# VHH binders against PI-PLC X domain-containing protein At5g67130, part 2

Target 1, 376 residues: PI-PLC X domain-containing protein At5g67130, of Arabidopsis thaliana (Mouse-ear cress) (q93xx5)
Amino acid sequence: CSNGNCQLLDSCSSATDCVSGLYCGDCPAVGRSKPVCTRGQATSPTSIINGLPFNKYTWLMTHNAFSNANAPLLPGVERITFYNQEDTITNQLQNGVRGLMLDMYDFNNDIWLCHSLRGQCFNFTAFQPAINILREVEAFLSQNPTEIVTIIIEDYVHRPKGLSTLFANAGLDKYWFPVSKMPRKGEDWPTVTDMVQENHRLLVFTSVAAKEDEEGVAYQWRYMVENESGDPGVKRGSCPNRKESQPLNSKSSSLFLMNYFPTYPVEKDACKEHSAPLAEMVGTCLKSGGNRMPNFLAVNFYMRSDGGGVFEILDRMNGPVLCGCETLSACQPGAAYGSCKNVTVQTRTPSMDSTAGSNSGGSYSGSVQFSRSLAS
Key: E = the ipSAE of ESMFold2; O = the ipSAE of OpenDDE; V2 = 0.75 times the mean of E and O plus 0.25 times the DockQ between their complexes.

## First folded at step 1 (VHH)

Design a08 (framework vhh_7d4b_2; at its last look DockQ between E and O 0.01; V2 from the best seeds 0.00; counts 0 for: pae E 21.3 > 2, placed apart)
Fold by OpenDDE, look of step 2:
Structure a08 (fold): chain B 376 residues (1-376), chain A 124 residues (1-124)
Amino acid sequence: as target 1 above (376 residues)
Amino acid sequence: QVQLVESGGGVVQPGRSLRLSCAASGFTFSSYDMGWYRQAPGKQRELVASISTGGGSTNYADSVKGRFTISRDNSKNTMYLQMNSLKPEDTAVYYCARAPYYGSGRFSPDMDVWGQGTQVTVSS
């Protein structure tokens, strides 16, 4: 196969070999010697099963979404930091990412996205003004009227009204899900349908509790439980809660963020991690959460996989909850809960019914290792 | 700024040849797969040819196979399309496009950078 005809797990050798929604990449970490077409796009769960509370769905989240290995450098400055992604925010969103973790700092008399240490941004750790990324989000929300995006801010902004002003300047106020409507006692969120109707399609959380009252930005750990980030969060058989979080099985909050990324990003290992190990950890965290399915799955290098990747994992997270099936792909819209269709093994691109989900044509600008074969 | 600029288009008679060039700037050209697309009036944009980072792998649309040759010179940050034996049906705006880093393969909508296009008209 070639020239856009290659299906899932077919061998590929060029940028245009795989069908839409797939990505040509290799995974040496699992012993694969040749690149194959892998999933590069999420199935929109709401396109399959709509009308449920927001906290019934599982969404893909990118850890340090802005920390793109391919991000432009500041003029005259070498960036010395860890990268967590390989794709633009726009592409991430187009490929079905619905959660963005952003580290925001006061920097250069503005608010910048920065991957820094010790809560201070430096020239060599700075990426770009935060407003640029937020404008990408705005553009996406504007172009996709049924989509809901969640932003989690590691907040090192100290300027008064800094966040609220920033988001307003980015034109995101019109999408803002108000704190006053957020459930505080573990009750269900509004339905995605209602959220869309009200145009409450942007959820923003901050790590600074005071800003909820000061700026109307929701304190993250009031509304969600979260497992540990970094190495403790990826330890096999363990899913500990983050120190700032309530216990994962707490009923005081209705959202569950599952972090699955090591302390230090390992690009080469990502394709391996986003398969069986991740699936296993989902099970572990599900148990730790008192049989609560995570609502957000946060990963590095989200496009790297040995086949289905995080997208398949998402389907397996959503299927049981939304329709009672093992995977979202087995769900039948309009059918009774537990009525599942037979899904053949991952030999075919999940029929992303291009018609149903806003995820029509994602792109990936990442630097996934690619072994190119000489196309005869 | 990331930029692709096409050149070499024009009006030619059937059977003639043209050579298109695409000059890349603002990014590491050698790190990206590249491609040529075309869009005829009233038709969808279609892939014409693609080339891997090192030029070792090329793909062609069936309609141009044997007539068109895609190549690149990474030292010059330039991609080329040699078009031989041109036909009236080759009339279109031709676009240079950048594929995602390390050869993530997708159709036209998935290419992340596009040139402005150059008009190629084949008419008697």
Scores: ipSAE 0.000, ipTM 0.241, lowest interface PAE 14.5, mean pLDDT 88
Fold by ESMFold2, look of step 2:
Structure a08 (fold): chain B 376 residues (1-376), chain A 124 residues (1-124)
Amino acid sequence: as target 1 above (376 residues)
Amino acid sequence: QVQLVESGGGVVQPGRSLRLSCAASGFTFSSYDMGWYRQAPGKQRELVASISTGGGSTNYADSVKGRFTISRDNSKNTMYLQMNSLKPEDTAVYYCARAPYYGSGRFSPDMDVWGQGTQVTVSS
């Protein structure tokens, strides 16, 4: 197949072979020797079920969003660091990413994005001035007036008023969700429609508590619980909280950030990681969070999978919470909670061939939990 | 064991020069980018200058540009900081530091190697 007609799991040479919304991905880690079409775009949960509190939704987040393997090198400098993503911020947002983790440093008389040691940026770990990325975010928010973006900053900026000045210079102050409106005791957030109506469409969090009072940038762990990142956060059967976070089952914070990426990113392994292992980990983290579904799912190489990937998993995270169905695509706008469409689920065994009746459909409706990811 | 040892600090008059050295041992010095940092009393530690593995790329804090020169001699496992036209505000403890061979992630352990520091005091 070619010219935009290749379906999910069809062989492909490039993304343009695949129907819109699919990515042409290679995954030798699952024994597949040739690229196939995999999901490359999110389904917007607010386009299906709108009007709920912000903390009822799950959003895709990119870890070290700026650390793009395809980013240009600085003139005369070889960059020596790990990469976490493969495309620009603009493309991530266009594909449905709505959360960005950014590491910000004082560097070169400016604020830069660096994938570096704590507090220290070097030529060989630097990517670019942070304002360039923030202008991509401004352009997206300007062109998409109903969309909401969240930025999580690992903050190594020491210059006075550095963050607030940076965001103002990028033109982002007009979208700023004020700290004074953030729930402080586990209450529901404003509804997504209220946030859009007030143009409070950019949430920004810092890792430095003092910045809340000094600059009006929310201290991250006052508002969310978060599991451990890196290898401890991808160990099957375990979802430990990070040291800065309250226990995951604490209800004193309204938001839950789930990390799922190894300590050292390996692009070729990401396609397997973002498939059955991630689905099982969602179930583990849901349980560890006291049956609270995460609101952010942070990953490396977000487009890599063996099929539906992080996008299918997000649908299964949103469906139960937003409409009482197993997956977002089964939700019926305007219907009662738990009234679900019939949705065909295609599940392949690891093989090149499918048996007769593999796409057999059945009808089911009612309120059920995310059964395969919650069974752990 | 991996070590960085600074030397060459002291008391000098404003407008004079001083040269710091950082002797490295226990690792392949030529494989690592290096930096000089300083910390004045009551202030946070700040980057002064950095230098690439081969010495071809350097960066400087604005406060020292045109006055300080970072260099390295990979055959001697030594990094240098030539400090000219010294000012009283350059008074600080100066630290040699090794960058990791690869960058670290958001939750990577601190893998920097630091020296113990050498005092530079600029006064009449």
Scores: ipSAE 0.000, ipTM 0.114, lowest interface PAE 21.3, mean pLDDT 82
Fold by ESMFold2-Fast, scan of step 1:
Structure a08 (fold): chain B 376 residues (1-376), chain A 124 residues (1-124)
Amino acid sequence: as target 1 above (376 residues)
Amino acid sequence: QVQLVESGGGVVQPGRSLRLSCAASGFTFSSYDMGWYRQAPGKQRELVASISTGGGSTNYADSVKGRFTISRDNSKNTMYLQMNSLKPEDTAVYYCARAPYYGSGRFSPDMDVWGQGTQVTVSS
């Protein structure tokens, strides 16, 4: 195939060979000698099903979204730190990322994004003033009036009213989801439709509990459970909660943040990690959460895969919860739960549970019985 | 115990050369980017040069480009700074530093490793 006719997993030499929305991608880590047409964009779940509570949806989240290969360098200083992403936050949002993890510090008489240590930013760990990235978020929300963005702040800002002032200066206060409307004690969130109607389209969480009362920024672990990140979080067979979080099966909160990235970011391995290993870990975390599907899937190098990647996994997470089908593309807008299209899926990623009937190579066709892990 | 030990500093006349060494111990040296920093009296500490894990990428402050060369020998757990054509303006305490392990999870590990510094004085 060639000239825009190549489907997912077909061999390619150039992005122009692939059907629109796919790029020509390598993954030597899985032993491939030739690039294949690879997904680079998430399907918006709200374009298919928009009337459900926010806590029923799963969103793509980028770990340290600002720590990317296109970030500007400070004059006369080399950054001595690791990248977690490859493209700009604007590109991430255009590709369907809806959650952003940002590390914020007091630095140079301003609030900066830094990938640093001990709550302190240095010239060689600094990326840029946080307001620059928040202005990119503002532009996206202004241009896409039905989209909802979540920001999770690893918070080292000590200046009084620093976060609330920063977000207001970026023009984001008009989209702010107020703490007073956030459900407590595991209750359902407002529906996506209601959030859009109220223009409550920006959710912001902080790692600092006092800022909820002081600045109106929600304390993260009051509203969500979260698994371990880094090497403990990618260890096969377990999905332990991080120390700040309640147990994953706790009914005291309704959101679930699932981290899936190693301690040391390795771009060349990401395409392998985002296939069968990630699918298996989603099943493990679903089980550890008492059949609670994660609401945010946080990864490094989100574009990297051996074909379907995090995008295919997100479709498989959303389909069973939002419409009762094996994947989001099998959902029929306006149809009853469990009424699914017959969909032929080309995939090399096994099901998240062995009972689902998917295979890890070639093509897979028809709807399948969802595993117990994917059904809740 | 994680430590960095600098050596090779001293007093030299303008136009001369010095080679600084940084000996690392207590960690896997080959897994970290490394750098040289300097601090002159009354000034903030500034980056002089940095080097990637494999030595394939280096960067230099504009004031030292073409005169200083950073290198590393992972088999000896040692980093070097070759300083040529030294100027009085290069007078400072020079610090060896390990790039913090930043790419770790949602919260970076609490780790920051600096040497004690070695004095370089360029005076006639």
Scores: ipSAE 0.022, ipTM 0.346, lowest interface PAE 4.6, mean pLDDT 84
ESMFold2 (binder alone), look of step 2: mean pLDDT 84; pTM 0.857

Design a09 (framework vhh_7d4b_2)
Fold by ESMFold2-Fast, scan of step 1:
Structure a09 (fold): chain B 376 residues (1-376), chain A 121 residues (1-121)
Amino acid sequence: as target 1 above (376 residues)
Amino acid sequence: QVQLVESGGGVVQPGRSLRLSCAASGFTFSDYAMGWYRQAPGKQRELVASISWDSGSTNYADSVKGRFTISRDNSKNTMYLQMNSLKPEDTAVYYCAADYEWGSDYYFDYWGQGTQVTVSS
C-alpha cells in the first residue's frame, strides 16, 4: 500500500503512505523492525453522544503539556531538565488532548511554565511565560465552540491574585466554569450539552486550597480523586491514591484523574507502555476506584504507541460508559444504549471475545467488571 | 513467576475426542476466571470457552456448544477442555488464559504458550 491507502498497522515509509489521521511510527521496543501506520488522534466522544454529565466521559490529558522538545530556550542558557511531550499545545489540542497539566511558578517578575524542583523555577528549568500557552488555549476554544478543556495546575504561584489575573489577561474569563456550579459530594456534573450552551468550557483546578476562595480557582482534590504519579503510579498490580486525594473509591467527588507516566520520561519506551501495560493498569485503577472509570488519562509522549496506543485505550474506556459498547468506535450515533456495530479491532493485544452471555448470570462479583460497573 | 502450561493437543480423526489441560502456577488460581481461546492459520484468535472462579458459570462459542465442556479443579490448579465430536474446522492452536474479571473482554492477566490440535481426515 502507498499514497494514502495504508491502514492502521500496515507497514509504511512515510506519513503520506497512511490514510488521513495516521502517521508512520516506529516502536523497536515491541520488537518491530519496520514502522507502521499509527494513530495520532483521539476520537471525540462528544461527536457520538453529548447529552451525558461531564463526569461520564474520559479525556486524554498530557503531563507537563508545555514541556516539549520544540520549546524555546532563554538567550544564552542551556535547559537542564526533561521534556514530556513532542509537540505544541496547539497540536496536542488538534489531536484530541482535552486536559493539560501545567506547572506554574513565579519567575522573572511573571508567571512561567517550568519543569523544576524545590518549588522554584530557574533559568535552566524554564520553558516560557504561562500567558503564551493560555493564549493558545484561548485560540483553540474560540475556533472550536463545542470543545471543553481542563487545566490542572501544579501551583507554585505566590503573587496575590496571580492566577485569576493571568487567565483574565489571556482572554479566558468568558469560558470559565464557575466554582459555584461545580458539584460537591460526588454528584453528577452538568451535561456536556449544557456546558457548551452556557459557554462554561474551561475547567481550571489548582493544588492550592486557599485559591478557591481567594481567586475562584477550584481546589483540585475537592472535586476529584487521583492516583499516585510517577514510578509508584505505573507499578503493576497497584493503583495507590495520591496523598492529597481521598481514597479512589471515595464518594466525595465525581471525577477521577488517572496518571500513567514514569518519574523519568523515556520517549523510546512510551510506545510499549501505551499498549497492553496501560490497558492492564486501567483495569487495576478501575478496581481501586470501586468500579469508577477514570475521567482523565494523563500520559507522557501521548502519540507514541505500537499502533492504537492511548487512543485505543480511551475508546475502550468511553465505549462501555457512553453507549454500552466495548469500544467507542462500535457506538452508533443516535442509537439506543447497547446497540453496537460490528468493528474489527486492529491491535497488537491478543483478541478477546465476549463472554457476556454468562456474565449477566454468573456467580462472579459484578462490581469488578466494566460492563457491570454501569449498572450500579 | 506466573505460568500457564497447556497439554493434551495432538492429531486426531474427525469425530474423535481430545482433552486439553492447563496447569497454572505463580498466582492464586481459585481467584481467577479461566478461558480457552484458539487461533487457526490466517484467522483471528477467538474465545472457545470460559469458566468462573467457582465453576458456577460457563460460556461457550456457538461453534462448540454441545461438543466441548470446560471444567476446573482448584485443588490441582488445573483447567480442562473436553472436546468431543471434533471437526476439521476445530484445527487450531489452543491457548489457556487467566482472567481476574469474569466475562471481561478488556483485561486478561496471563496467557499460555498454546497447544496444537489438528483434526485430519
Scores: ipSAE 0.000, ipTM 0.127, lowest interface PAE 18.0, mean pLDDT 82

Design a10 (framework vhh_7d4b_2)
Fold by ESMFold2-Fast, scan of step 1:
Structure a10 (fold): chain B 376 residues (1-376), chain A 122 residues (1-122)
Amino acid sequence: as target 1 above (376 residues)
Amino acid sequence: QVQLVESGGGVVQPGRSLRLSCAASGFTFSSYEMGWYRQAPGKQRELVASISSSGGSTNYADSVKGRFTISRDNSKNTMYLQMNSLKPEDTAVYYCATDLYEYGSDWGFDYWGQGTQVTVSS
């Protein structure tokens, strides 16, 4: 196959060989040296099912979304920090990212996005003024009137009213989801349809509790549970909550943020991490959360995958919850729960029998199965 | 670009000593916490020792406490690990690291050198 007709997992030599929405990707980390057509875009769950509470959906989230290879350098300064992403925030949003993790600092008499240390930004860890990225978010929301974006702020901003002023200056107040409408005590969120109708399409959370009362920015861990990030968060067989979070099975909040990225970001390993290991970790975190599916899957290098990658995993997370099907692509808009399309299973995992859709007895594929019976 | 270069590894007999060095460049070394990690084949990476930016505070894994000493020379942009009374169980690749990723005690050190092999044979 060539010239735009190669399907998912078909061998390719360039992106133009693959059908639209796929790119030609390598994953030598799994022992493969030949590129295959690889997913590059998330399926929008709200384009298929939009009438459910916001906390029933799982969204793709990028860890340190601003820390990417395309970010501008300060004049005369070499940036001395690694990247967490490989494309612009605008491109991330176009590819289906709906959650952005941003580290905000007081720096250079402004609020900046920095991939830095000890609550302090330096010239060599700085990326750009936060307002530049927030203006990209505003442009996206303006151009895509049915989309909802969530921003999680690791907050090192000490200037008075810094966050509320910043978001207002970026023109984002008109999309602001008010704290007064956020559910307490683990109750369901408004439906996506209602949020879009009210234009409450930007959710912003801060790591600083006082800013909820002082600036109207929701304190993150009042509304969501969160697993540990970094190496502890990718460790097989465990899904511990981070210290600021309630236990993952707590019913005090209805959102669940699942981190899945190592402490040291290595782009060439991401495609392996985003395959069977990620599927296994979702199952582990689902169990640790009391059978509650995560609502945000936060990763580094989201485009890197072993074919389906994070995108396939997101489909498998959304399908069972939103429409009762194994994958989101099997959902039928407007149909009853459990009414599923017949979809072709494309996987790198070998089967033990010749029947389509049967799992092999191999350990590699065993961990990719998700629980179908969730309390929705 | 951040660069960390380890040296001083080798093959030694039990009970002997080695001194590892980590030469750092590309960042303001004196402003950052530094650490030594190790990884033996088939095992997870573990923190061996860490040292504050000023050198005034140190931390050690229980398995090396009293045998290893971490130090730094900010004028030379270099961190050291003095390893005394080496045991076969100390056999591992040793990595120096600095926390340039982001502020937060939950994530640990971010940048790694290429590592230096320490083998305690016998």
Scores: ipSAE 0.000, ipTM 0.211, lowest interface PAE 11.5, mean pLDDT 83

Design a11 (framework vhh_7d4b_2)
Fold by ESMFold2-Fast, scan of step 1:
Structure a11 (fold): chain B 376 residues (1-376), chain A 122 residues (1-122)
Amino acid sequence: as target 1 above (376 residues)
Amino acid sequence: QVQLVESGGGVVQPGRSLRLSCAASGFTFSSYWMGWYRQAPGKQRELVASISSGGDTTNYADSVKGRFTISRDNSKNTMYLQMNSLKPEDTAVYYCARLGYSYGWLDSFDYWGQGTQVTVSS
């Protein structure tokens, strides 16, 4: 196939060979010798089901969303830090990312986004003033009136009223979801429909508890549980909660942030990590959370996969919860729960042959358990 | 809506054979890897066998390799487990499972049936 008619997983030589929404991607890490048409966009769950509480949905989130190859360089300074993403915030949002993890610091008499050591930004770890990225978010929300964006701030800002002033200056206060309307004690959130009608389409959380009372920015771990990030968070067979978080099975909060990225980002490995290992980890975290489906799936290099990647996994997380179907693409808008399209869903066991070039086979285990899909 | 219904369990003497069946409905059976896992009283659940969507690839736990054979008939939406040379250690509740993804020797399922008891005793 060529000239825009190649489907998902068809062999390709360039992006122009694939149907719209797919790119031509390789993944040598899974033993693939030729590139295939690969997903680059999430299916919007709210385009299909919008009447459910916000805490029933799973959203794609990018770890250190600002830390990407297209970020501006400071004049005369080389950045000496790792990238976590490949494209701009605007491109991420266009591709279906709805959660952004941002590290904010006081730097150069402003608030900057930096991929740095805790508490201190340096010129060689700085990316750009935070307001630049927030203006991209404002433009997206303005142009897409039914979309909801969540921002999680790893907060090293000591400037008085720094966050509230920053967001107001970016023109985002008109979308602000007020802390006073955030559910307490694990209650359901307002429905997506209600949030859109009220224009409460920006959720912002901070790692600093005092800022909830001081600035109206929600303290993250009052509203969500979160697993460990980095190497402990990607370790097969476990899903430990982050120190600041309540246990994952705690009913004191209704949101669940699932991190899935190694301590040191390696782009070459991301396409393998985002296949069966990620699906297995979702199952492990679901079990650790007492059958609570994660609401944010936070990854590095979100577009990298062996075909379906994080996008297919998100569809399989949302389908059972939102409409009772195995995948979001099987949901029928306006139909009763459990009324599904007949969709061919490919489930493939990954090859473990990276050195021999033969069928070494795989060990077949992993868990993608959706509690709402269990028999009565 | 997804349903997996096991049948064929029972009580057998050591060294005998038993064939389990799993009838699947509510999804496109031919698109999914399927598997069998078991749980004995007081023990953790373990995956004993899995089979690719087309039936071309099969995998077995070391404890059952050479004795159990997994197969499927996509035209009937049915998966089978042929259990030969049964041992007392094979006594467990056997569950049919739809495998969302598989990696390593951990449980790998997103839907499963209610289970069928297999007892190997004198």
Scores: ipSAE 0.000, ipTM 0.143, lowest interface PAE 17.0, mean pLDDT 82

Design b01 (framework vhh_podentamig1)
Fold by ESMFold2-Fast, scan of step 1:
Structure b01 (fold): chain B 376 residues (1-376), chain A 119 residues (1-119)
Amino acid sequence: as target 1 above (376 residues)
Amino acid sequence: EVQLVESGGGLVQPGRSLTLSCAASGFTFSSYAYGWYRQAPGKQRELVAAISGGSTLYADSVKGRFTISRDNAKNSIYLQMNSLRPEDTALYYCARGYYTRSWGTFDYWGQGTQVTVSS
C-alpha cells in the first residue's frame, strides 16, 4: 500500500502512505524491521457517551506535560533535565490528552513549570511560566465546549493564594469544578452531561492538603487513589499504591490515577512499553484496585507505540464500562448498553488479563463485570 | 558530603575506544540514577547517556557507540566509548540523578574529565 491507503499496522515508508489520522511510526524495540501506520490520537469518550458519572471514564494523562521537546529555552541557559513528552500541550490536547501533570514552583517572582528537585526550581530546570500553559488550556476549553480537562499539580508554590490567583489570571475560573461538589466517600461524581451543563469542565488537584481550605484547590489524595510511579510503577506483577495514597482498593475515593512510566524517560522503549506491557499492567492494577478501572492513565511519550498504543488500550478500558462493548469505537451513540458496531480491530496487544498464574475466577472480563454495575 | 570523581579521560586517536569511570561517595549509591554530560569548547553542555534501574538513555550522536553501566558494589558508573570521533572531544561530567514521581533531574556533578580525540 501507498499514497494514503495504508491501514493501521500496514508497513509504510512515509506519513503520506497512511490513511488520515495515522502516522508512519517505527519501533525497533519490538524487533520490527519496517515502520507501520500508527495511531496518534485518542477517541473522545464524551463525544460518544456523556451521561455517565465522571468516575466511569478513563482519560489519557501526560506525565510532566510541560517537559516537552518544543518548550522554549530560558535565555542564556541550557536546560539540564529529561523530556517526558515530544509535543506542545496544545498538540497533546488536540490528540485527545485530557489530563495534565504539572510541577509548579515559585521561581523568578512568578509561578513556573520546572522539572526540578527538592521543592526548588533553578534556571537550568525551568521550562516556562505556568500562565503560558494555562492560557493554552483556556483556549482549548473555550474552543471545545463539551470537553473536560484535569490538572494534577505537584505543588511547590508557597506564595499566599498563588494557585487560585494564577488560574484566575489565566481566565480559567469560569470552568472551575468546585470542591464543594466533589464526592467525599467514594460516591459517584456528577455526570459528564451535568458537568458540561454547569460548565464545570476544569478539575484541579494539588499535592498540598491545606490549599483545599485556603484556596479552593482539591487535595489530590482525598479524591483519588494512585499507584507508585517511576521504576516501581512499571515492575511486572505488582501495582502498589503511592505513599500519599490510600490502598488502591480503598472505598473512600472514587477516582484512580494509574501511572505507567519509568523514572528516567526512554523514548526508544516507549513504543514497546505502550503495547503488551501496558495492557498487562492495566490488568494488574485493575485487580489491585478491587476491580476498579483506572480513570487516568499517565504516560511519557504518549504517541509512541507499535501500532495502537495507549490509544487502543484507552478504547479497551472505556468500551466495556461506557457502552458494554470490547472497544470504544464499537459503541453506538444513543444505543442500549451492549449494542455494538461490528468492528475489526487489528492489534498486537494481548488482553488486559494475560498474567500467568492468575486465579481463573479472578480473570478480567470487563464487559460482564461492568454490565451489573451500570445496569443496577 | 556528596562527591563524584571522574577519571579515564585522555588523548586518543579517531576510531579507538576509551572508558570513563565515576567514583561516588557520601550517599547511598544504589538509590540514585546517573548521567554523563559533555561540554565541547565554545559549546553548551549536552547529555550523553543516563542510567536508572534497568533503563538507559543515549544522545542520538552516540547511540550504538557508547554504553553506560553501573556497579553498585563499587559505587561507580562507567561510560564505554567506542569508535571515537573528533567531534566527541569534550570535558565529560558525571552527574547523580534525583527523582521523586519521576522527576529526572541531576543535582550533583563532578569536576569533569577531558577527552580529546585527535590524530
Scores: ipSAE 0.010, ipTM 0.379, lowest interface PAE 9.9, mean pLDDT 84

